VH-VL binders against q9umr5. Designs and how they scored, part 192

Target 1, 268 residues: q9umr5
Amino acid sequence: SYKPVIVVHGLFDSSYSFRHLLEYINETHPGTVVTVLDLFDGRESLRPLWEQVQGFREAVVPIMAKAPQGVHLICYSQGGLVCRALLSVMDDHNVDSFISLSSPQMGQYGDTDYLKWLFPTSMRSNLYRICYSPWGQEFSICNYWHDPHHDDLYLNASSFLALINGERDHPNATVWRKNFLRVGHLVLIGGPDDGVITPWQSSFFGFYDANETVLEMEEQLVYLRDSFGLKTLLARGAIVRCPMAGISHTAWHSNRTLYETCIEPWLS

## First folded at step 8 (VH-VL)

Design gg22 (framework fv_mavrilimumab)
Fold by ESMFold2-Fast, scan of step 8:
Structure gg22 (fold): chain C 268 residues (1-268), chain A 123 residues (1-123), chain B 111 residues (1-111)
Amino acid sequence: as target 1 above (268 residues)
Amino acid sequence: QVQLVQSGAEVKKPGASVKVSCKVSGYTLYELSIHWVRQAPGKGLEWMGGFDPEDGEPVYAQRFQGRVTMTEDTSTDTAYMELSSLRSEDTAVYYCATVSYDWKTGRYSFDYWGQGTMVTVSS
Amino acid sequence: QSVLTQPPSVSGAPGQRVTISCTGSSSNIGAGYDVSWYQQLPGTAPKLLIYGNSNRPSGVPDRFSGSKSGTSASLAITGLQAEDEADYYCQSYDSSLSGWVFGGGTKLTVL
């Protein structure tokens, strides 16, 4: 029998958006119990990520408890960051595959329609003034805003991403690393035609330097210092990278070829 | 402010086809997703199909696949549902409804409904 | 046959509370798909009453409320009034059928 699958959605998303993904899973792994967590939908997806982590934690505990063989997580966009934090704060998670669908794992620095809707008069170059304030950190999108031209402000003000990435110290860092390392597989998915996640390599733990040149995961201090276990996971063969061109941000959960290539192999 | 006005009652013989129309006003058809739901006399609601609000293509309930065709004419803001090979069991009121996304809640709903079209299949 | 199970009827007196259940499965409500509720007065089209488990459209009184837990949902009506006599339908999406599904409907009688 197949392990249950838990799906965590992204910004302004709904469970209906995952109907194709559930259909694919049912076709290739019939009998799999799949649950899309319908928490923090719509405007509530803008609430602080630590608040979302608490709510999603409460929802996943009973599912994990009923599946002693383990569970899989499929986490889309912003949801991938929620899942990163869940794996760190849960002392007893039994996640086998954590599948991250185009999630800004090292942060976001881009002008997109989503950002223009939220901050219509702001450009990416000046959003740091809002996001790195205490007020701005009450919004999920600012929790992973990573301006490469103001890295000092990001490190000091980010209440979420800088902490879970181990870029700034936290009392729980050692425990979070130990918990995260319990994951069986970290499956990273993303691509150049996403159009929202900027840089798209953020989905693979790459990110801009101060000149907006992308440095890949192995060149990041968080990897080199093994701050939350990426280097250890890579060494044990637990990180899977699955880039795919031709897929826009809202299509990662509805592309059959993407599913067959990048997701299906990891749903034991 | 969205209004859906459906065509009038139809009486058909077994084996015939019926085409029901749904005229949209207050919005343009391309901004809305129209779905069709039927209800046999004294029975419950049954979803037949509609235009997927995310994909923009028609999707049909499995039991009607091959017998139903749903089309839209954006120039007249009118949606159509054609059901072929009619049987006595197809006697029902046929409703069109809009399916809308509420960004505030992140939810879909069938928020506006037409008045219904009675289709009687006489044997 | 309906994929979502509702009691065929419920009844109450004016001013009382009634609850209508909607029982699904792992392929619909259990999969995380939200639940909407519709009120149908005799001879009229259905009217959206609740969407997204618990949200009310403009014009729907707050004495109507919805909730969802596990594979089931409930519609609660407090302060029951004579004009509430109607059929009530729950609705969700079903991944196994790749489509929308309705409950069989519940006739509410105000005694």
Scores: ipSAE 0.762, ipTM 0.891, lowest interface PAE 1.5, mean pLDDT 92
Fold by OpenDDE, second read of step 9:
Structure gg22 (fold): chain C 268 residues (1-268), chain A 123 residues (1-123), chain B 111 residues (1-111)
Amino acid sequence: as target 1 above (268 residues)
Amino acid sequence: QVQLVQSGAEVKKPGASVKVSCKVSGYTLYELSIHWVRQAPGKGLEWMGGFDPEDGEPVYAQRFQGRVTMTEDTSTDTAYMELSSLRSEDTAVYYCATVSYDWKTGRYSFDYWGQGTMVTVSS
Amino acid sequence: QSVLTQPPSVSGAPGQRVTISCTGSSSNIGAGYDVSWYQQLPGTAPKLLIYGNSNRPSGVPDRFSGSKSGTSASLAITGLQAEDEADYYCQSYDSSLSGWVFGGGTKLTVL
């Protein structure tokens, strides 16, 4: 039998958004128990990510308990960060494949329709003044806002991304790293035509330097320091990178070719 | 919680300059937008200027253009307001305040205030 | 003189309801900019009382309420208490001045 699949949605999503993904899984892996977690849908996805992590944790614990052989996680967009944090705080998770589907794993620094909606009067270059404020960190988007021009502010004010990355020292960093390393495979999916994740390489733990030059995962401090286990995972062949062009952000979970190439191989 | 502590009272002669400090605690200065408001004795509140979160630049009220300079020292989490060419009419309590952002409306309010600094300009 | 116009003074007895008006123009309140209200107790710094026209920060009693219509805003205080004796200021943003503006302030006396 196939391992259960747990799906975590992204910003402003609902379970209905994943109807095609469910169809693909049912067709290619009949009998798979797929659970799309219907938590923090719509505007509720703007709530602080740690709150979301706690809610999703409560939902996945029973599922994991009934699946001693392990489960697979498919986490889309913002959900990918939620899942990574989830795997960091859970010392007893049994996740085999963690599939990060077009997630801003290294943060976001770009003007998008989502940002304009929330911050209609703010520009990307100045959003740090809002996102790193006491008010900004109450919104999920700001929890992974990563301004490359204000690194000190990011490190000190980011209440989520900087912590799960181990970029800011905290008492749980070692334990979180250990927990995250329990994952069997980390499957990173994204592409240049995403249009939302900025830079798109963030889905592969790439990101801007101070000159807005995109550096690869292996050039990042979090990798070099192995702050949360990326270097270790890569060394043991546990990281899979699956880039794909021609896919917009809202289509990652509904593209059959993408599914067959980047998702299906890791559901066995 | 955000706390703003301002420098002590100042007595200046006409034509002199005054520099008032505002130390931020609870959050870093980078995380906050500091504005300045003054109040003459027995009078109302008057906005002087501050950093605009929209473009990150200091914005001054037209009345004070050319005489006021607002700066920040992020290493000490201290904001400064310097007013030059002081006149008797500049006698007032000067307040620093944080500006909060309402994401629903895109508007701002002054949610935390310093205790005020009395500046007296007299010959 | 102030861009926003407030009555210089209002008074009420304990337990009564009082309202403080704030009249603006098409370049501030009438342009859609939010109105905030501040309470200033004697000898103290102003305190945010209402923001975004009608929102109360934590710690502000629900007997304080704000409203906005057209080019004007209003602060209502129900169940007036002695501790409410203070100066009250409305605030908005003015597009023509490219800056924040305050009302002239209203002295509230509790009789």
Scores: ipSAE 0.005, ipTM 0.488, lowest interface PAE 11.5, mean pLDDT 91

Design gg23 (framework fv_mavrilimumab)
Fold by OpenDDE, second read of step 9:
Structure gg23 (fold): chain C 268 residues (1-268), chain A 123 residues (1-123), chain B 111 residues (1-111)
Amino acid sequence: as target 1 above (268 residues)
Amino acid sequence: QVQLVQSGAEVKKPGASVKVSCKVSGYTLSDLSIHWVRQAPGKGLEWMGGFDPEDGEPVYAQRFQGRVTMTEDTSTDTAYMELSSLRSEDTAVYYCATVSYDWKTGRYSFDYWGQGTMVTVSS
Amino acid sequence: QSVLTQPPSVSGAPGQRVTISCTGSSSNIGAGYDVSWYQQLPGTAPKLLIYGNSNRPSGVPDRFSGSKSGTSASLAITGLQAEDEADYYCQSYDSSLSGWVFGGGTKLTVL
């Protein structure tokens, strides 16, 4: 039998958004128990990411308990960060494949439709004034806002991304790293035509330097210091990078070719 | 709201052991991380050790390693701190406290404290 | 002696603003670990005042504020009141000691 698949949605999503993905899984892996977690849907996805992590944790624990052979996670967009944090705080998770589907794993620094809606009067260059405030951190988007020009504010004010990245030290950084390293495979999916994740390389732990030059994962301090286990995972061959062009952000979970190429191989 | 009620004052001789209890109410002990902090008379606070908020493993301050044991009885919702080979310098008020992780801010804090237990070590 | 250094005492008149400094090092505050502040009234257990550098728990007046910069942190108290007379302790985590650390404490006297 196939391992259960748990799906975590992104910003403003619902379980309905993943109807095609469910169809693909059912067709290619019949009998797979797929659970799309219907938590923090719509506007509720704006709630602090740690709160979401807690909610999703409560939901996945029973599923994992019933699947001693392990489970697979498919986590889309913002959900990819939720899942990474989830795997960091859970010392007893049994995740085989963690599939990060177009997630801003290294943060977001781009003017998107989502930001325009939430912060219509804010420019990308000024969003740090809001996001790195106490009230700003009450919004999920700000929890992974990563302003390359205000690193000091990011490191001090980011209540989520900086912590799970180990960029800001905390008492459980070592434990979180250990927990995250329990994952069998980290499958990173994204592409240049996403249009939302900025830079799109963030889905592969790439990100801007102070000059807004995109550096790859291996050039990032979190990798070099192995702060949460990327270097270790890569060394053991546990990281899979699956870039794909021609896919917009809202289509990652509904593209058959993408599924067959980047997702299906890791659902066995 | 979490409440921590500690055992009463103790008087011990050098070389003896003391075991202080901390009863938890409002929440189950298994859902909390209990730490211990002591304060010598007229002195500051000193962290002794406690359970990790995430993995539940006990961690002791280096100074007390080998001499302190922290345990929990989940059936009675009581945490214990035992300090052996007592010295006069161990004379202090001993506090139990919860260390919580805020799921909104991603921050740790010692948010609830017991009333303290005075332990006097004298010949 | 304490890993974190605080002034032993500060004083202020009612209504004034006072600040208490907490100086750490590269292995604690400077390493990015958060700073918490605790208030200890005479003869009582410590009470959480500030956590995560600048967050106030429920019930703590906005007269109390915390900040962190570099290897140091600061607790500011505005509109000083008689009831604020207490000992104040900063707290952080130290990677070199693999444990939580406190400042030496500051006695605040309201004149």
Scores: ipSAE 0.026, ipTM 0.511, lowest interface PAE 7.3, mean pLDDT 92
Fold by ESMFold2-Fast, scan of step 8:
Structure gg23 (fold): chain C 268 residues (1-268), chain A 123 residues (1-123), chain B 111 residues (1-111)
Amino acid sequence: as target 1 above (268 residues)
Amino acid sequence: QVQLVQSGAEVKKPGASVKVSCKVSGYTLSDLSIHWVRQAPGKGLEWMGGFDPEDGEPVYAQRFQGRVTMTEDTSTDTAYMELSSLRSEDTAVYYCATVSYDWKTGRYSFDYWGQGTMVTVSS
Amino acid sequence: QSVLTQPPSVSGAPGQRVTISCTGSSSNIGAGYDVSWYQQLPGTAPKLLIYGNSNRPSGVPDRFSGSKSGTSASLAITGLQAEDEADYYCQSYDSSLSGWVFGGGTKLTVL
């Protein structure tokens, strides 16, 4: 009787990485049909995010069609950005709870092992030179690279995040906002000990200003302008914020206390 | 590249315990995840347990919980599987295998297998 | 008894194509867990043939291919050769059992 759950992974993840999450769901909501979308796994997770959105959309359509009462999305790390775009481009989605596990909703500005692997000699201060080129925008991680010291370049060059956040105009913006607003609950999860998502408040739509001072969601221009519906969702009581300390980036989907506190209440 | 060499055949009485070894070469055991799979004569493959490649802790199939113990000695690059309270239906070939993550595909697989150890439980 | 269902046997003549099915459920293949395939020649240890639904390890000829759809997976063997005569096992992870599971195995006979 529970709504099906669709899981969208992050960088270099496998379905196996979500085994604990599926076990928790089975324990608390027995009979729930949970599907981890095993698309764009491994190095294919580096493909441009719009390409990933198209592929995940094709996989999600038949699952949603079979569940007239609705579905829940659990989207981890980079996968949370894929889910943001899915909710905007699908004019027929029936998502109740969108649960975002430590996803860089306002972007990423931090030195991580993933970036060191892909760009071994680059530091976060230099990565804008690569990411904001046409070549760099062919990589998913560059699609949400948000250098607060080069915000004008981010706004001009970002082919994905600036568009879905309504930070740059797009002809479909009005329709995307209308579609996104159909979500029942936006559950934002993240925390200060993540160690990868920088700033960690990006998971809650906060981000650095030019001085690297974090401004929270309500101070963001996209919120104040209600560019894609955050202000409207918050006014409806549809945004849930669930920060938790002590959880590293790869542990959000495998921590029982996190699951019971932040995820379990939103799975109907 | 990676080679797994298992200990020799064993014949045990019902109620006894058996400890099968799996010697790793061509790589360090501490960087590998070893799992155990058995096969009764003329039957299929059955996963028993192993060290979780992400958590690093041993996990056992429910059917063997309480009877099986899997350990590792990193100083000798040897993994062990001990099965207690042996029954005639435990007669099988026992295999060790490595479970590896392929970063290109984002997939886990049981990529290298030992030659197998025949354990016979006689009346 | 096996969680993943395979036909007990399949047969073909040299040069023909055969497929071996592996049927799971919502707790394993349907949950998004990938499928691996293993070949076991008589008297030998299993050998990894396909992993991650469709990927071949180094040394496995391209006449072996894998696919996955919904709750099922399939192994295809083209250009059958006598040396392909073996038992074939599918494998996945099962969230309800919290463990790895194998299919019951399929004996391939090359006529």
Scores: ipSAE 0.806, ipTM 0.903, lowest interface PAE 1.1, mean pLDDT 93

Design gg24 (framework fv_mavrilimumab)
Fold by ESMFold2-Fast, scan of step 8:
Structure gg24 (fold): chain C 268 residues (1-268), chain A 123 residues (1-123), chain B 111 residues (1-111)
Amino acid sequence: as target 1 above (268 residues)
Amino acid sequence: QVQLVQSGAEVKKPGASVKVSCKVSGYSLTELSIHWVRQAPGKGLEWMGGFDPEDGEPVYAQRFQGRVTMTEDTSTDTAYMELSSLRSEDTAVYYCATVSYDWKTGRYSFDYWGQGTMVTVSS
Amino acid sequence: QSVLTQPPSVSGAPGQRVTISCTGSSSNIGAGYDVSWYQQLPGTAPKLLIYGNSNRPSGVPDRFSGSKSGTSASLAITGLQAEDEADYYCQSYDSSLSGWVFGGGTKLTVL
């Protein structure tokens, strides 16, 4: 029988948004138990990511406990960062495939409709003034704001992303790395036409340098230092990269070709 | 505030078709997703279909596939539901309803309902 | 067929608490789709009572509350009043049917 699938949504999403994904899974892997976690929906998706991690952790524990053969995670957009932290803080997770759908794994540095709604007069160049304040860090979007022109502020003020990436020291870093490395497969999905995730290569652990030139994962200090296990995972063949052009940010969970190419093969 | 006003009662013979209208006021039809739900006398609610609030395309319940067509006329802010090949079992009150997304909660609901249109199918 | 199962009737006395269950499966409530509740007074259209498991629209008193756990949901009505006599329907989305589904309805009688 197929392993259960747990879906973690993104910013301002609802479980209804994943209806096509669940239909695809039911067609190709009939009998799969799929659960979309309907926690932190709507504006609650703006709550601090560590708060969301705690709530999602409480929801996944009983699902994982019932599935001794393992579970799969499909984590969309901001949800991919929640899943990153879940895999690090859970000493006993049994996740086989962690499928990251267009998630800003190295952070976000781009104007989006969500940012325009929250901070209508701010541009990406000045959002660091808000996000790297204590008040700003109470918003999920600011927890992964990564301004490449103010990397010193990002490293000092980020309460979430800099810590889970091992970019700033934390007492739990060694345990988080050990826990993360228990994952069977890290499946990274994203593409140039997303239109929201900036740079889009953030979904593949690439990111801007100070000149806004994208450096890929293998050139990142977090990879080179193996801060949370990326180099180890790549060495054992556990990282899958699946880029696809022509898909906008809200379409990753509703594109059949994307599903068949990038997701379906990893749902044993 | 949204209000939905439906067309009047219809009496049809088996094999005929019926087209029920739902006029929207208080909002533009282009900003709303209209769905159709029926209720046979003394029975429960049954979803028939509607315009998907995310995709913008009509979606029909499997049991009505091929018999139901849902359309919109944005110039008159009117939605329509046409059901063909009528049977006595299609005797029911037909409701239109708006399906709305509440951005604060991230939830969908059928939040406004028309008054209902009684369709009677008898020989 | 009703895809979501509700008891056909429940009853209570004025001032009491009553709960109406809505039992689904892994393809609907169990899959994470939220639950809405509707109140239907005789001869009227349904009225939205609860949406998104536990949220109340403006004008719905806090005597009405909703919850969801696993494959099931519940509507709780505290401080029962005579005007609460009505049919109550739960609703969710079902991925195996690719559509919205309703419970069979529960007739509430205030004794």
Scores: ipSAE 0.784, ipTM 0.898, lowest interface PAE 1.3, mean pLDDT 93
Fold by OpenDDE, second read of step 9:
Structure gg24 (fold): chain C 268 residues (1-268), chain A 123 residues (1-123), chain B 111 residues (1-111)
Amino acid sequence: as target 1 above (268 residues)
Amino acid sequence: QVQLVQSGAEVKKPGASVKVSCKVSGYSLTELSIHWVRQAPGKGLEWMGGFDPEDGEPVYAQRFQGRVTMTEDTSTDTAYMELSSLRSEDTAVYYCATVSYDWKTGRYSFDYWGQGTMVTVSS
Amino acid sequence: QSVLTQPPSVSGAPGQRVTISCTGSSSNIGAGYDVSWYQQLPGTAPKLLIYGNSNRPSGVPDRFSGSKSGTSASLAITGLQAEDEADYYCQSYDSSLSGWVFGGGTKLTVL
């Protein structure tokens, strides 16, 4: 039998958004128990990411307990960060494949429709004034806002991304790293035509330097220091990078070719 | 609100052991991480050890390794700290405290404290 | 003696502003670990005053503020009041010791 698949949605999503993905899984892996976690849907996805992590944790624990052979996670967009944090705080998770589907794993620094809606008068260059404030950090988007021009503010004020990245040291950094390293495979999916994740390389742990030059995962300090286990995972062949062009952000979970190429191989 | 109530004062001789209790109310002990901090008379605070807020593993300060044991009884919501091979310099007020992780800010803090237990070690 | 260094005492008159410094090293404050502050009134247990460098728990007046820069942190008290007379301790985590560490404490006297 196939391992259960748990799906975590992104910003403003619902379980309905993943109807095609469920169809693909059912067709190619009949009998697979797929659970799309219907938590923090719609506007509720704006809640602090740690709150979401706690909620999703409560939901996945029973599923994992019933699947001693392991489970697969498919986590879309913002959900990819939620899942990464989830795997960091859980010392007893049994995730085989963690599939990060177009997730801003190294953060977001770009104007998007989401930002315009929340902060219509704020430009990308000025959003740090809001996102790195105490009340700004009450919004999920600000939890992974990563301003390359205000690194000190990011490191100090980021309540989520800086912590799970181990960029800001905390007492459980070593333990979180250990927990995260329990994953069998980390599958990173994204592409240049996404249009939302900025830079799109963030889905592969790439990001801007102070000059807004995109550096690759291997050039990132979190990798070089192996702060949360990327270097270790890569070294043991546990990281899979699956870039694909021609896919917009809202289509990653509904593209058959993408599914067959980047997702399906890791659901066995 | 969390409340921590500690056991009464103790007088011990050198070489003996002392076991201080810390009863938790307001929340279940299983939901809290208890740590211990002592303060010698007229001196500062010294962290002794405690349970990790995330993995629940006990961690002791290097200074007390081998002499201190921290345990919990979830059935009575009581945490215990036992210190063996007592010395005169162990004379101090011993505090239990909760170490909480704030999910909103991602910050740790010693947010609730017991009233303290005076332990006197003298010949 | 203490991993974190504080001045042994500070004083101020009512209504004044006072600051208490907390100096650490590259293995604690300088490593990015947060600084918390505790107030200990005479004969009582410590009370959390500031956590996460600058956050105030419920019930703590806004005249108390915390900041951190480099390997040091600071507690500022504005509008000093008689009831502020107490010992103040900074706290952080030290990676080299794998444990929580406190400053030596500062006795604040209100003149």
Scores: ipSAE 0.006, ipTM 0.489, lowest interface PAE 11.1, mean pLDDT 93

